# Miniprotein binders against b1l550: the designs that were tried, part 133

Target 1, 279 residues: b1l550
Amino acid sequence: MRLPEELLERARDIHSEAPSHRIKLDRVGSFGLKVPVEFKGFLLLAEADVWVSLPEGRRGVDLSRQVEAIYELSNPPKDPFSLCREAAISLLEKLNYADSSGVSIRFDAPLQDGESLKYYGVEISSIASDEIINKIRVEILGMTACPCTAELIRAYKSSEIAATHTQRSLGILEVSTKAEHPDPDKLASIIERAMSSPLRTYTKRPDEGGLVIRSLSNARLAEDVVREMIHLFLEEFGHLPEDTHILAAVRSMESVHMHDIYAERSFSLDEIRKEISSH
Short names: E, the ipSAE of ESMFold2; O, the ipSAE of OpenDDE; V2, 0.75 times the mean of E and O plus 0.25 times the DockQ between their complexes.

## First folded at step 11 (miniprotein)

Design mc12 (at its last look DockQ between E and O 0.08; V2 from the best seeds 0.00; counts 0 for: pae E 1.9 > 1.5, pTM O .777 < .8, placed apart)
Fold by OpenDDE base, look of step 11:
Structure mc12 (fold): chain B 279 residues (1-279), chain A 89 residues (1-89)
Amino acid sequence: as target 1 above (279 residues)
Amino acid sequence: SEFTVEIERNGVRITITVEVDGKTIRITVEIEKDGRRIRFLYVITSPEKLEKILKEIQRIIRMFGADPEEVKRLIEEARRFAEEILERL
């Protein structure tokens, strides 16, 4: 049932009224939208959040306009980076009472693994105000081998390749910058290279054996993984602005424990360069 | 309407593009240094934001080792173009 349009003329604009309490809100929007995006030749259904700030003098946000803004830009489907930035800008244009806007887009990115596909998690965000800040979070699973157990076994049995426990570990890189979004494939590659070995979706027995041997030969603590991620990140992305903020983290799903091991470092490029140069 | 200015000095290439989309001015700054490219996007939704954005662009360009006098010239050219557009809006 559609209400008669004539009722709209008689109804108060609730959103434009003064609120009972004059308080600014930082984010008001629609969360969990589904939008199509094109990524590396794949058409993906992504999850999206859209929001704007609300001034103290306005009761509510025109939420329908927010939804329209992102869907207008989503047809035809485009890359999620452009969609994120353009939607953030469009939100400010359409909602002129807002001093800031934001868009977040989440999906699983396909990654070629021989004749099969693996994936990594991506969250792309843009916040628009006087400037645009771009954020990207990449999460990918790898494998770690424990060096401590390997050393104990080596000490007990004289073997060239010491057995050790292995587990899946989730690596995380989050980058916030005034520059364009960093390449998510490069971020995923950094995380995989920081692990003892990558994961494979499909392995033949010889390939599986080789993967495990590689992992054992590159045994790393969770702490080692995070440090290696930072090192590799600086090599690839050290040219970004000094005010670029990074979170590097790993969650190791330890195979000998009921709990996970977690390690992280948050830093700006300026801070970490000063730290490394002091050594 | 589109305006583009480019400078190349000391192995740094800087391209500033000013575009008008309706009532919005978009400024793209591209910096190429040591075989790497970085892009920055700025949006001017009001005349009051122009000076703030130009100052930020100037800061960013200087961080990449561009000549201060060349940067000043680029910013002034971008300013003039943006002001001409804002006067027409």
Scores: ipSAE 0.270, ipTM 0.706, lowest interface PAE 1.5, mean pLDDT 88
Fold by ESMFold2, look of step 11:
Structure mc12 (fold): chain B 279 residues (1-279), chain A 89 residues (1-89)
Amino acid sequence: as target 1 above (279 residues)
Amino acid sequence: SEFTVEIERNGVRITITVEVDGKTIRITVEIEKDGRRIRFLYVITSPEKLEKILKEIQRIIRMFGADPEEVKRLIEEARRFAEEILERL
């Protein structure tokens, strides 16, 4: 049933009223939108959230305009980083009562893995006010091999058996900066290089054996994976603004335990440089 | 080195600053319209990224209703200076 359009002339504009309780809100928006993006030659269906701040004097936000803003910019499909930044700025321009706006875009980034594909998780966001802050979170699985168990087995009867437990570990890099988003492939590469070995979609027997042997020869504590991620990040992205904030973390699904191990470090570029230079 | 170019027309003021920061080029864009100011930053470490960044800057500036010909001039002036800097690095 379609209602008569004449009712718009008689109905209150609820959204533009002052609220009963004059309290500003930080995020009011539409979450879970589906948006096409073009990422390094791939056309992907991403999930997006859009929001604006709502001042204490305004009862509601124009939600349909939020949705229009991002869909208008997504045709034709474009680079998700440009879409994210442009949409955040467009929201602030179009919804002039807001102090800030935000956009987040989530997708699985494809990676070539021999003749097949693998993927890693990406979430980007841009938050606009009198400046723009760009955030990116990359998550990718790798393999870790426990050095503690490896050493214990080596010492057993002076054994020549090289063995330890291996497991999947989830590596995480999260970067918040006023510069453009770092390249997610480079962040994913940093995480994989910090692990004992990358994961493959599939392997043939000789390659699988080599992968496992390499992981054993590159055994690492979760703590050392985090430290290596930080080291590699600084080499690649040390040029970012000094107030850039980073979270580096690993969640290891330890194959011999009922629970996971977790390690993390957060820091600004200014902070970590001072820490390193003091040693 | 530092280069600033700006236009102001139809109630929109746009400033692009191109500067050298160590081995990188920093491009700051400020847009002022209707009392609101928005500032955003790009950090360029390689020439391959310059064209993509300038295209994004142009798209953003155009959404504020700036004169297309003035925007084109502004972008070309910023491009010229950034290219001269990149040649010296």
Scores: ipSAE 0.597, ipTM 0.866, lowest interface PAE 1.9, mean pLDDT 88
ESMFold2 (binder alone), look of step 11: mean pLDDT 75; pTM 0.711

Design mc13 (at its last look DockQ between E and O 0.07; V2 from the best seeds 0.00; counts 0 for: pae O 2.5 > 1.5, pTM O .705 < .8, other shape alone 2.904 > 2.5, placed apart)
Fold by ESMFold2, look of step 11:
Structure mc13 (fold): chain B 279 residues (1-279), chain A 89 residues (1-89)
Amino acid sequence: as target 1 above (279 residues)
Amino acid sequence: SEFTVEIERNGVRITITVEVDGKTIRITVEIEKDGRRIRFLYVLTSPEKLEKILKEIERIIRFFGADPEEVKRLIEEARRLAEEILERL
């Protein structure tokens, strides 16, 4: 049933009224929307959140206009990065009482893995006001090999064993910048190259042996994985604005311990350049 | 070097600035309407991204109600400038 249009004249517009408590809200929106996106030829079902700020003098947000805005832009499906940036700016224009808007989009990104696929986590956001701030977080699993145990075993006089413990490690890069979102595949590649070895969906035994040997040749402390991630990030993305902020982190699920090891560093490009130049 | 193209009509001002910095091209877009100003940035490290960036810019500025014919001319002029710069690099 569709209600008569004449009711619009009789009904009070609750959203445009002043609230009884005049308090600005930072984020009012619709969270957990399902939106189709196209990424590297794949049609994916992503999860999105949309919001705007709400001034102290306005009682409510027209939530249906928020949902309409992102769905109109997502049909036909398009790359999630353009969708994110466009939707954030569109929301500011459509909901002119807001002084800021935001969109986040989450999906699992496919990567070619020999004859199969593997996936890594991506979350992007765009916050629009007098400028736009774009954020991307990439998470991918890799393999690390402990150099401390490797050295102890090498030093063992009677042993011809080359060995150490290996484990899964979760690598994280999070970038906040005024430029458009960095390429998630490049961020994932940086993380994997910082690890001792990538993980595979499956391997045949000769390839598996080679993977393990490679990881032993690239044994790295969790701390050095983070340092390598930063080094590689600067090589690839040193061109970004100076106030670009990065978080580089690793959580290592140590196979010989009951607990994880965690290492992280946050920095701006300006900060890290000064730090490196002082040595 | 730095090049600017702009239109201003019916209360909407749109400025696209193309700037070279070493091997990198920076495209800044500024839209002003009804006292509100928004600025956003693209960093072009290869020519393949140019078309995607320009299509996104065109869609964004059309949200603000700019004349479609003027928007197309603005985007084409920005494309020509960016392509000339990329050819010299």
Scores: ipSAE 0.690, ipTM 0.895, lowest interface PAE 1.4, mean pLDDT 88
Fold by OpenDDE base, look of step 11:
Structure mc13 (fold): chain B 279 residues (1-279), chain A 89 residues (1-89)
Amino acid sequence: as target 1 above (279 residues)
Amino acid sequence: SEFTVEIERNGVRITITVEVDGKTIRITVEIEKDGRRIRFLYVLTSPEKLEKILKEIERIIRFFGADPEEVKRLIEEARRLAEEILERL
């Protein structure tokens, strides 16, 4: 049932009214929208969040207009990077009472693994005000081998390749920058290279054996993984603005413990360069 | 209205694209040196924020290890171009 349009003329615009309490809100929007995106030749259904700031003098946000803004830009489907930036800007233009806007898009990114596909988690965001801040978070699983157990076994049995426990580890890189979004495949590659070995969706027995041997030969603590991620990140993305903020983290799902091991470092590019140059 | 300005000196390429839509000015800046590229976007509601962009460009060019005197020249050229743009608005 559509209400008669005549009722709209008689209804107060509740959203434009003064609120009972004059307080600015940082984010008001719609979360958990589904939008199509094109990513590396794949058409994906992504989850999206859209929001704007709300001034103290306005009771509510025109939520329908926010939803329209992102869907207008989503047809035809485009890359999620452009969609985030364009939608963030469009939100500010359509909602002129807002001083800031934001868009976040989440999906599983396909990654070629021989004849099969693996994936990584990605969240792409843009926040608009007087400038655009682009954020990307990549999460990918890899494998770690414990160097401590390997050393104990090596000390007990003189073998060239020491057995050790292995586990899945989740690597995380989050980058916030005024530059364009960093390439998520490059970020995923950094995480995989920082671990003892990548995971494979499909392995033949010889390939599986080789993967395990490789992991044993590159045994790393969770701490080692994070440090290696930072090192590799600086090599690939050291040209980003100095105020670029990075979170590098790993969660190791330890196979010998009931709990996970977690390590992280948060830093700006300026800070970490000063730290490394001091050594 | 859209216009693009390109500056190339001593292996540094700066591309500035300005798009004007009503009262909103979108400025895209791309800096390229030695195969490395950085691109960033500003959304301006007033011409007064142009100095902020120039300062950011200066910082980024310096970060690429450009000669300080060359950086000054590039910024002054960018300033002149920006003033010409502002006069056309």
Scores: ipSAE 0.043, ipTM 0.575, lowest interface PAE 2.5, mean pLDDT 86
ESMFold2 (binder alone), look of step 11: mean pLDDT 74; pTM 0.677

Design mc2 (at its last look DockQ between E and O 0.08; V2 from the best seeds 0.00; counts 0 for: pae E 1.8 > 1.5, placed apart)
Fold by OpenDDE base, look of step 11:
Structure mc2 (fold): chain B 279 residues (1-279), chain A 89 residues (1-89)
Amino acid sequence: as target 1 above (279 residues)
Amino acid sequence: SEFTVEAERNGVRITITVEVDGKTIRITVEIEKDGRRIRFLYVITSPEKLEKILKEIERIIRFFGADPEEVKRLIEEARRLAEEILERL
């Protein structure tokens, strides 16, 4: 049932009223929207969050206008990077009382693995004010082999290839920058290259054997993985602005323990360059 | 309306594009250096924000090693274009 439009004339605009407590809010919006995006020739259904700031003198946000803003831009489907930036800008234009806006878009990105597909998790965000800050988070699974167990077994059984335990590990790169969003495929590649080996969706017996041998020959601690991620990131993205912020992390789902091993480093490009140059 | 200013010196190529979208001016700065390209997007919703954004653009362009005189030229041209657009809004 649609309410009669004449009720709008009689109803108070609750959102425009003064609040009982004059306090600014940083983020007010709609979370868990579903929007179509085009990514590398795939049409994907992404999850989206949209928000704006609310000044102290206004009781509420026009949430319907926020939802309208992102859906107007989502038809026809476009790349998630443009959608994120354009929606953030549109939110500020449509909601003129807001001094800042934000959009976040999450989906599983397809990644070709021979004749099959694997994937990585991606979250693309943009925050608009006087400037636009772009954020991207990539999460991809790889495989790690433990060098400590390998060394113990090598010492015990003089073997060229020491057996060791292997496990799935989740690598994470999060980048916040005033520049355009970094390429998520490149970020995913950095994470995979930092691990003992990538995962494969489809393996024939020879390929599986080769993958395991590669892992055993490239055994890495969780700490090694994070350091390698940072190193590879600097090689690929060291040209970004110095105020670019990075989180590099790994969660190893250890196969010999009931718990996970976690390692991380948060840094700006300026900070990490100074650290490396001091050695 | 779209206006583009380009400069190339010392192996750094800079492209500044000023676009009008409704009541908003969008400035895109593209910097090409050592075979890599970086883009920055700025949004001007008011005349008061223009100077702040131009200063930030200047800072970024200088950081990438652009010639100081060329940077000044580019900034002044971008200013002129943006002001002309703002006067029409």
Scores: ipSAE 0.211, ipTM 0.682, lowest interface PAE 1.4, mean pLDDT 88
Fold by ESMFold2, look of step 11:
Structure mc2 (fold): chain B 279 residues (1-279), chain A 89 residues (1-89)
Amino acid sequence: as target 1 above (279 residues)
Amino acid sequence: SEFTVEAERNGVRITITVEVDGKTIRITVEIEKDGRRIRFLYVITSPEKLEKILKEIERIIRFFGADPEEVKRLIEEARRLAEEILERL
């Protein structure tokens, strides 16, 4: 059933009224929207959140206009990073009573893995006010090999045995910057290169042996992985604004323990450069 | 070095600044309309992303009702400056 459209002329516009209690709201919007995006030739169904600030003198936000705006920009599907930034800025213009707007988009990014695919997690956001702040978080699994156990086994009776325990580790890079979002594939690559070995969708026995040998020759503590991620990040993205903030972290699902190991470091580019230059 | 191009029509002021910082190009866009100012930044290290960024800037500027012909002029001038800089790097 559709109500007669001429009622719009007689009905009050509840949203534009003043509220009974004049209290500013920081985020008013729609969360969990499904939006199509195009990423590296793939058509993906992403999840999006959209919001704006609401001044104390306005009773409600036009939620339907807010939602419509992002859907208009997502049809036809396009690059999720452009969609995120454009939608945040468009919302601020369209809902001119707001002093800020925000958009978040989440998706699983496909990545070539030989003749197959694997994926990694991506979450991006853009917050617009008198400036725009862009944030990206990527998460990808890799393999780590324990160097402590490897050394003990090597030292056993002057043994030539090369062995240690290996496990899956989740690497995390999160970047907040005034510049456009960093390329998620480059962030994922940094994480994988910091690990002992990448994980594969499948391997045949000779290739599996090679992965094991690689992991043993590149054994790393979770702490080592975080430090390597930072080193590689600075090499690739040191050109970003100095106040860019980064979080680098690893959660290692240790195969010989009942619990996980976690290591992390957060920093701004100017902070870490000063720290490194002091050594 | 730094290059600035601007336009002001129909109550909208747009400033695009293209500057070189080492081996990178920084493009800053500032839009002023109805007392509101918004500024955003792109940091370009390779030429393959330049056209995508310029198209995004054009779409964003149009949200504010800027004069279409002035937007095209601004974008083309910014492209020319950025491409000349990238050729010398």
Scores: ipSAE 0.587, ipTM 0.864, lowest interface PAE 1.8, mean pLDDT 86
ESMFold2 (binder alone), look of step 11: mean pLDDT 75; pTM 0.713

Design mc3 (at its last look DockQ between E and O 0.08; V2 from the best seeds 0.00; counts 0 for: pae E 2.0 > 1.5, pTM O .767 < .8, placed apart)
Fold by OpenDDE base, look of step 11:
Structure mc3 (fold): chain B 279 residues (1-279), chain A 89 residues (1-89)
Amino acid sequence: as target 1 above (279 residues)
Amino acid sequence: SEFTVEIERNGVRITITVEVDGKTIRITVEIEKDGRRIRFLYVITSPEKLEKILKEIERIIRMFGADPEEVKRLIEEARRLAEEILERL
């Protein structure tokens, strides 16, 4: 049932009223929207969050206009980077009382694996105010082999290829920059190259054997993985602005323990360059 | 309406594009250096934000090692273009 439109003339505009407490809010919006995006020739259903700031003198945000803003831009489906930026801008235009806006878009990105597909997790964000800050988070699973157990077994059996325990590890790169969003495929590649080996969706017996041998020959601690991610990131993305912020992390789902091993480093490009140059 | 200013010196190419979309001015700054390209997007939703955004653009361009005098010229041209557009809105 739709209520009669004449009720709008009799009803108070609750959102425009002065609040009982004059306090600014940083983020007010709709979370868990579903929007179509085009990514690398795939049409994907992404999850989206949209928000704006609320000034102290206004009781509420016009949430319907926020939802309208992102859906207007989502038809026809476009790349998630453009959608994110354009929606953040449109929110500021449509909601003139807001001094800032934000959009976040989450999906699983397809990644070619021979004749099959694997995937990585992506979260793309843009925050608009006087400037636009772009954020991207990439999460991809790889495999790690433990060098400590490998060394113990090598010492015990004198084998060229020491057996060791292997496990799935989640690598994470999060980048926040005033530049355009970094390429998520490149970020995913950095994470995979930082691990002992990538995962494969489809393996024949020879391929599986080769993958395991590669992992055993490239055994890495969780700490090694994070350091390698940072190194590879600097080689590929060291040209970004110095105020670019990075989080590099790994969560190793250790196969010999009931718990995970976690390692991280948060840094700006300026900070990490100074650290490396001091050695 | 779209206006573009380009400067190339010392292996750095800087392209500033000013675009008008309704009442919004979009400024794109593209920097090409050492075979890498980076783009920055700025949005002017009000005349009061113009100077703040131009100052930020200047800061960003300088971070990539552009000549200070060339940067000043680019910023003044971008300002002129943006003001001309704002006067027409």
Scores: ipSAE 0.322, ipTM 0.730, lowest interface PAE 1.3, mean pLDDT 88
Fold by ESMFold2, look of step 11:
Structure mc3 (fold): chain B 279 residues (1-279), chain A 89 residues (1-89)
Amino acid sequence: as target 1 above (279 residues)
Amino acid sequence: SEFTVEIERNGVRITITVEVDGKTIRITVEIEKDGRRIRFLYVITSPEKLEKILKEIERIIRMFGADPEEVKRLIEEARRLAEEILERL
């Protein structure tokens, strides 16, 4: 069934009306959209959220325009970072009543792992207003080995055991900056290099033994993994704007405990450089 | 060191600034249309990223309805400036 076209002339434009309560809204949008992206030669299915601000004098947002903005830019598929920035800016152009817009894109990034692939989590966003703020969060699993337990076992007089507990640990780096999003592979590399050993999709017995031995030779507290992540981040990305904000964190799923251990540090580049210079 | 390229037509003003910051290149784009101003920034640490960045900048600028021929000229001038700077690094 098709309604008569003449109704368009009679129908109120509900969205452009003033609301009963004149209250600004910070985020009005469409969440959970599926978009294709091209990342490092792979075609991936990502999830996206899009939104704009809504001034107190406007009753509603044209949601079809929001969805149109990102879908137009996603065909043909392109890298998710360009898509994210371009869509955020396109939203401001298309919805001129908004004073800000935002786009988030989430996907699992492939990473070479010997003869196979493994994946790590990526979430990016771009918030556009009179400037654009780009955010990226990467999460990747690694292995940590406890140095405290290793020392206690070494000191045990009757023990011939060279051992400690090892566990999966989730490393997290989140960066907010005015510059282009940092390369997620470099962020993931920083996290893995800070751990006692990387995790593998699968291993053969000789490789598995080597992985465990490496983790024991690089036993690290969760706290020191975070400190190493910060050190390595500064080496790679110290050139970013001084107001760039970073979160470095580790969640260790301790194999001998019923609970996780968590360590984190948030800082701006300006802040951390002053802290290091005071020593 | 700072180099600026600007165009203005059809009510759209676009400014691209290319500057050196230590061993990196900063490209700042400002688009002004209908009283709204948007600035965005790229920090280039290697020359291999330049063409991808310029392509994204061109796509963004075209969203604002700028004259296609002037956008093409603007991007070419920005490329020239950035490549000249990269040769010194």
Scores: ipSAE 0.571, ipTM 0.861, lowest interface PAE 2.0, mean pLDDT 86
ESMFold2 (binder alone), look of step 11: mean pLDDT 73; pTM 0.672

Design mc4 (at its last look DockQ between E and O 0.94; V2 from the best seeds 0.00; counts 0 for: pae E 1.9 > 1.5)
Fold by ESMFold2, look of step 11:
Parts: C-alpha cells; structure tokens; sequence
Structure mc4 (fold): chain B 279 residues (1-279), chain A 89 residues (1-89)
C-alpha cells in the first residue's frame, strides 16, 4: 500500500534533525546490496556495501539516496571498478553533509581454464574524501609442493624417488593505492605463478600427471611463495605511487598436518624498495 | 613534463593535470564544488588504457553538473596532451 505523497509536505524530516547524542559516525550505510556488473565480457551479480560518514549534528542518513547512488550507475551494467569509484564519488555529491564515503563490491571473477572456467575471489573498495583511496583484494587457490619432504625423500638411500606432499594453498594479494585499482587478473596471475602449480577445474589423467610433475619440479615453502608474489608484484606494478600499500599472504592447507601454515608480509612500495636495495 | 587544463563555470571548478613520470603518464583530476574538493589519480603505463580512463573521467565530471561543452573541451585537451606525450615515449 502506497501512502499519499502529500504527506511528505507535512511530516518532519527526521534525518536532518540533531540527534539526542551528538556523536559523529564513521560508517552509516546499506550493506549486502545485489548489483549487476560487467567483468571482462561476463555479466555477474555482485554484492555491494555503500556508506557515508555522518556528522555529529545530523540525526540520520538518507538511505534511499545512498542506494540510488549505486543503482543509478549500475544500469546498464558496467565494469565493477568504474562503478565502485563513480559510486563513491556520487555518494559525496548526493549526501553533501558527509565528509567521506565508501563503496565495496565483491564478486567471483571468472577465469578461463582450458575449455572450462574457474573462479577467484575479488573484493574492491573506494573510499572518497578529499582524495580517493582504492583497495583491491584477490584470493585464488593454487597447489604447493613441500621442498623439505622432497629433499628428505631424495636423500633416502640416494633414492631415485621424486615425491613430496602437495596441498591446496590460498594466495592473497591486497593493494591499497591512490591510483586506479590494479587489474585483478594480473594479481591472480601473480599468485598462481608464485605457487608450485595452478589448480584446474578438471584434467585428463595424462594432463593430471603433468600437473603433479610440474608441482614437484617447482616445490616451494609457503614463505618463498610470499617472496615470489612480492617479486612478481614489483615487476608488474612498481609504477604505482610510492605510498601504495600491499599485503601478500599464503594460507597453506598442509596435507600432512591437522593445521594450516600462514605467511604474510605487508609493505609500502617505498619501504620494500629500500629493503631490497640494502641487501 | 606537466600540462594542466582547467575550466570553471557555475560554481564547478575542474582541473586535469597530465604529467610524464619516466615511462608512465599520470592524470590527476580535481573537482571543486560548493567548498568541497575531490582529487583522484590514474597512472597509465600503456596507451590502450587511455580512452577508457578518459571516458570515466568525463562521467565523473558530469555528475557535478559541469557544462557539457566545457567537459568535451577539457577531455579533448587532456586527450591531445596525453597522446602527444605518448608519441614522445
């Protein structure tokens, strides 16, 4: 049942009143929105959060205007990165009482895998105030092979046996920068290339054997996967602003243990360059 | 080097700065309206990305109610500057 619009003329605007307790809020918004996006030729249904800051003198946020900001821009569907940045800026323009706004967009990114598809996780955000800070987190599973066990088996009676345990490992790259979001496919590629082998949706037995052999030939500690991720990231994205912040991490589901191994490093581009130059 | 184009009309001030840094191009956009200033940055390492970035910049500027003809002029000037820089690289 829709109420008569004439009532809007007589009702108090509760949102613009002063609150009983004058306390600024950092994030007031609508979370879990479903938004269509176009990513690399695929039409996806993404999950989005939108928010703004709320000054101490304003009782509430106009939630319909928040939702309007992102849905206006999502029809027709467009790439999630432009949508994210444009929506964050639109929120500040539409809700001029806020001194900051934010948008996050989450989706599973399709990736060609031979004749099939696989997916990796993407979360992007844009925080707008007097400048825009863009953040992207990419997560993709790969295969790792333990070099310590491989060496022990090799040393067994000077054995010809080439073997070690292999497992799934989750690689993570998170980038926060003033520049536009890095290409998520390039971030995913960096993670996969740092692993012992990529994972496949399916393989025939001869190809599966080749994949395992590749893993054994490219055995790596979780620590060295993180180091390789950083090396590859610097080659691809060393041009980003010096204050760009990165987190590189691996969580490995070690097949011979009841627990996971985790390794991570966070750094700014300025920091890591000085570190590498000093050794 | 660094090149700046700007426009101001009806309380909306727009500045686009195109700068060369080694083999990269930096485009900084600053929009000022009603006392609020928003600045954002693009870093371009290859020319194939330029057109998509300029299209996004145009969409963002138009959100602020900027004069359509001034927006076209700004974008075309920024394009010409960026393309001239890319030819020298």
Amino acid sequence: as target 1 above (279 residues)
Amino acid sequence: SEFTVEAERNGVRITITVEVDGKTIRITVEIEKDGRRIRFLYVITSPEKLEKILEEIERIIRMFGADPEEVKRLIEEARRLAEEILERL
Scores: ipSAE 0.600, ipTM 0.868, lowest interface PAE 1.9, mean pLDDT 87
Fold by OpenDDE base, look of step 11:
Parts: structure tokens; sequence; C-alpha cells
Structure mc4 (fold): chain B 279 residues (1-279), chain A 89 residues (1-89)
């Protein structure tokens, strides 16, 4: 049922009214939208959040215009990076009372694993005001082997390859920059290379044995993984602006404990360069 | 070395700056309309990336209601400047 258009002429524009309390809101929008995106030859259905700021003198946001803004840009499907940046800008243009806007797009990114696929989690965001800040968060599972237990077992049995406990570990890289979003596949690769070994969707028996041997030969603490992630990040993305902010983190789902081990470092590129140069 | 292209038409001011930073090119776009300014930055490391970025910049500038002919001129000038820099690298 469509209401008669004549009712629109009689109805108050509730959104444009003065609020009972003159308070600015930082974020007002629609969360959990589904939008198609094209990512490295895959057509994916992503989850999207869109929002704008609301000035103190306006009761509500034109939510329909926000939804329209992102869907207009989503047809035909495009890469999520351009969609995110363009939608953030379009929101500011369409909603002229807003001083800031934001878009976040989340999906599982496909990653080739032999003849199969594995995946990593990605969240791509853009926040627009006087400047655009682009944010990307990548989460991928890998495997870690404990060097401490390996050393204890080596000391006990004098084995060439010491047994140790292994576990799944979640690596996280979050980057906020005034430049365009870093390549998420490169970020995922950094995380995997920083761990003892990657995970595989399928393994043949020889491949599984090799994967485990590799992990045992490259045993790392959660702390080691985070430090290696930072090192590899600087090598690949050292060209980003110095005010670029990074969070590098690992959550190790320890197989010998009921709890997880967590390690993180938050830093700017300027800060970490000064730290490394001082040693 | 920094090169700037500017256009102003119908109350929209666009500034595209192309800068060399070591072995990379930085493109800064600034759009000013109705007292609002927005700035965004791209870092170019390859010719393929340049074309994709220029296409995006063109789309963004058009969203602000810039004249299509003026936009085309700005994009071509930005391309020329970026290519000249890439050839020197």
Amino acid sequence: as target 1 above (279 residues)
Amino acid sequence: SEFTVEAERNGVRITITVEVDGKTIRITVEIEKDGRRIRFLYVITSPEKLEKILEEIERIIRMFGADPEEVKRLIEEARRLAEEILERL
C-alpha cells in the first residue's frame, strides 16, 4: 500500500524539526545493509553500515537518502574500496547538514589455497569530513607452534625436531590512513608469514606432515608474531603517510590452556620508525 | 617537485596536486563547494593504479556537480603530470 502523495504535503517534516534537546550526534545511520561488491573477480554480498553526523538543530537524519546513496553507487557492483570512499563523499553531498559521514563494508575475502579457497575477514571503512580517512581491518587464522615447550622437549629427548603444542591463532592488522586503503591480500599475507605456518583448507597426507614440520621449525610466541607482523608491514607499506596508524595483534587459541594468549601493538608509522632507528 | 592544477566553475573549486615522494607519486584532491572543503589522498605506485585512481577522482568530482568538460580537462592534466613524473622515476 502506497500512501497518497497528498499526505506528504500535510505531514510535518519530523526530521527537519528542532529537537527537544539541542545536542549534536556523531553517528546516525543504517547498519546491516547488504550490498554487492566486486572483489578480485568475485561478486560478493557484503554487509554495510552508513552514517552521518547530525547537527544540534535537526531532529533526525534522512535515512532513506543514506540508503539510496550507497545503493546508487553499488549498481553495477564495484570494488569495495571505491564504493566506500565514493559513498562517504556522496553522503556529505546529499546530506548537506552533516559535517561528517562514514561507510563500513564487511565480508569474507576469498583467498586461493591450491585448488580450493580459504578466506580472511575484512572490514573496509571510510570517514569523510574535511579529510577522508580510510580504514581497513584484516583478520586471518594461522598456526603457531610454541617455542618454550619445544625447548623443554628438546632438552628432555634430544630430538632434532622437538615436538610442541600447536594452535590456531587469529592475526589482526588494522590500518587507518589518509591514503587509499592498503591491499587486504598483502595484509593477509603479512599475517600468515608472521605465523609459524598458514592454515590449509585441505591437506594431503604429505602436505599435512610438511605443514606441521614447518610450524615446528618456525616456532613463535604470540609476541614474536606481532613483532614479525610489524616488521613485514614496514617493508611492504613504508610508503604510506607518516601519520598512518596501525594496530597489529594476535589472539592465540592456546591448545594446552583454557584461555587465549593475546598480544598487540598500536603505533603510527612515524612513531615506530623512530623506535626502530633508536636501536 | 609539486604540480597543482586548479579549476573553479559554478561555485565548485577543485585543486589536484601531484607530488613526488621518493619513488611514489602522491595525488591530493581538494574540493571546495558551498563553504565545505574535502581533501583526499592517493599514493600511486604503478600506471595501472594511476588510471583507476583518475577514474575514481573523475567520478567524485562529478558528484559535486562540476562541469563535465572542466573535469575532463583536469583529469587529463593530472594524468599528464603524473605520467611525466613516472617517466622520471
Scores: ipSAE 0.566, ipTM 0.844, lowest interface PAE 0.9, mean pLDDT 90
ESMFold2 (binder alone), look of step 11: mean pLDDT 76; pTM 0.722

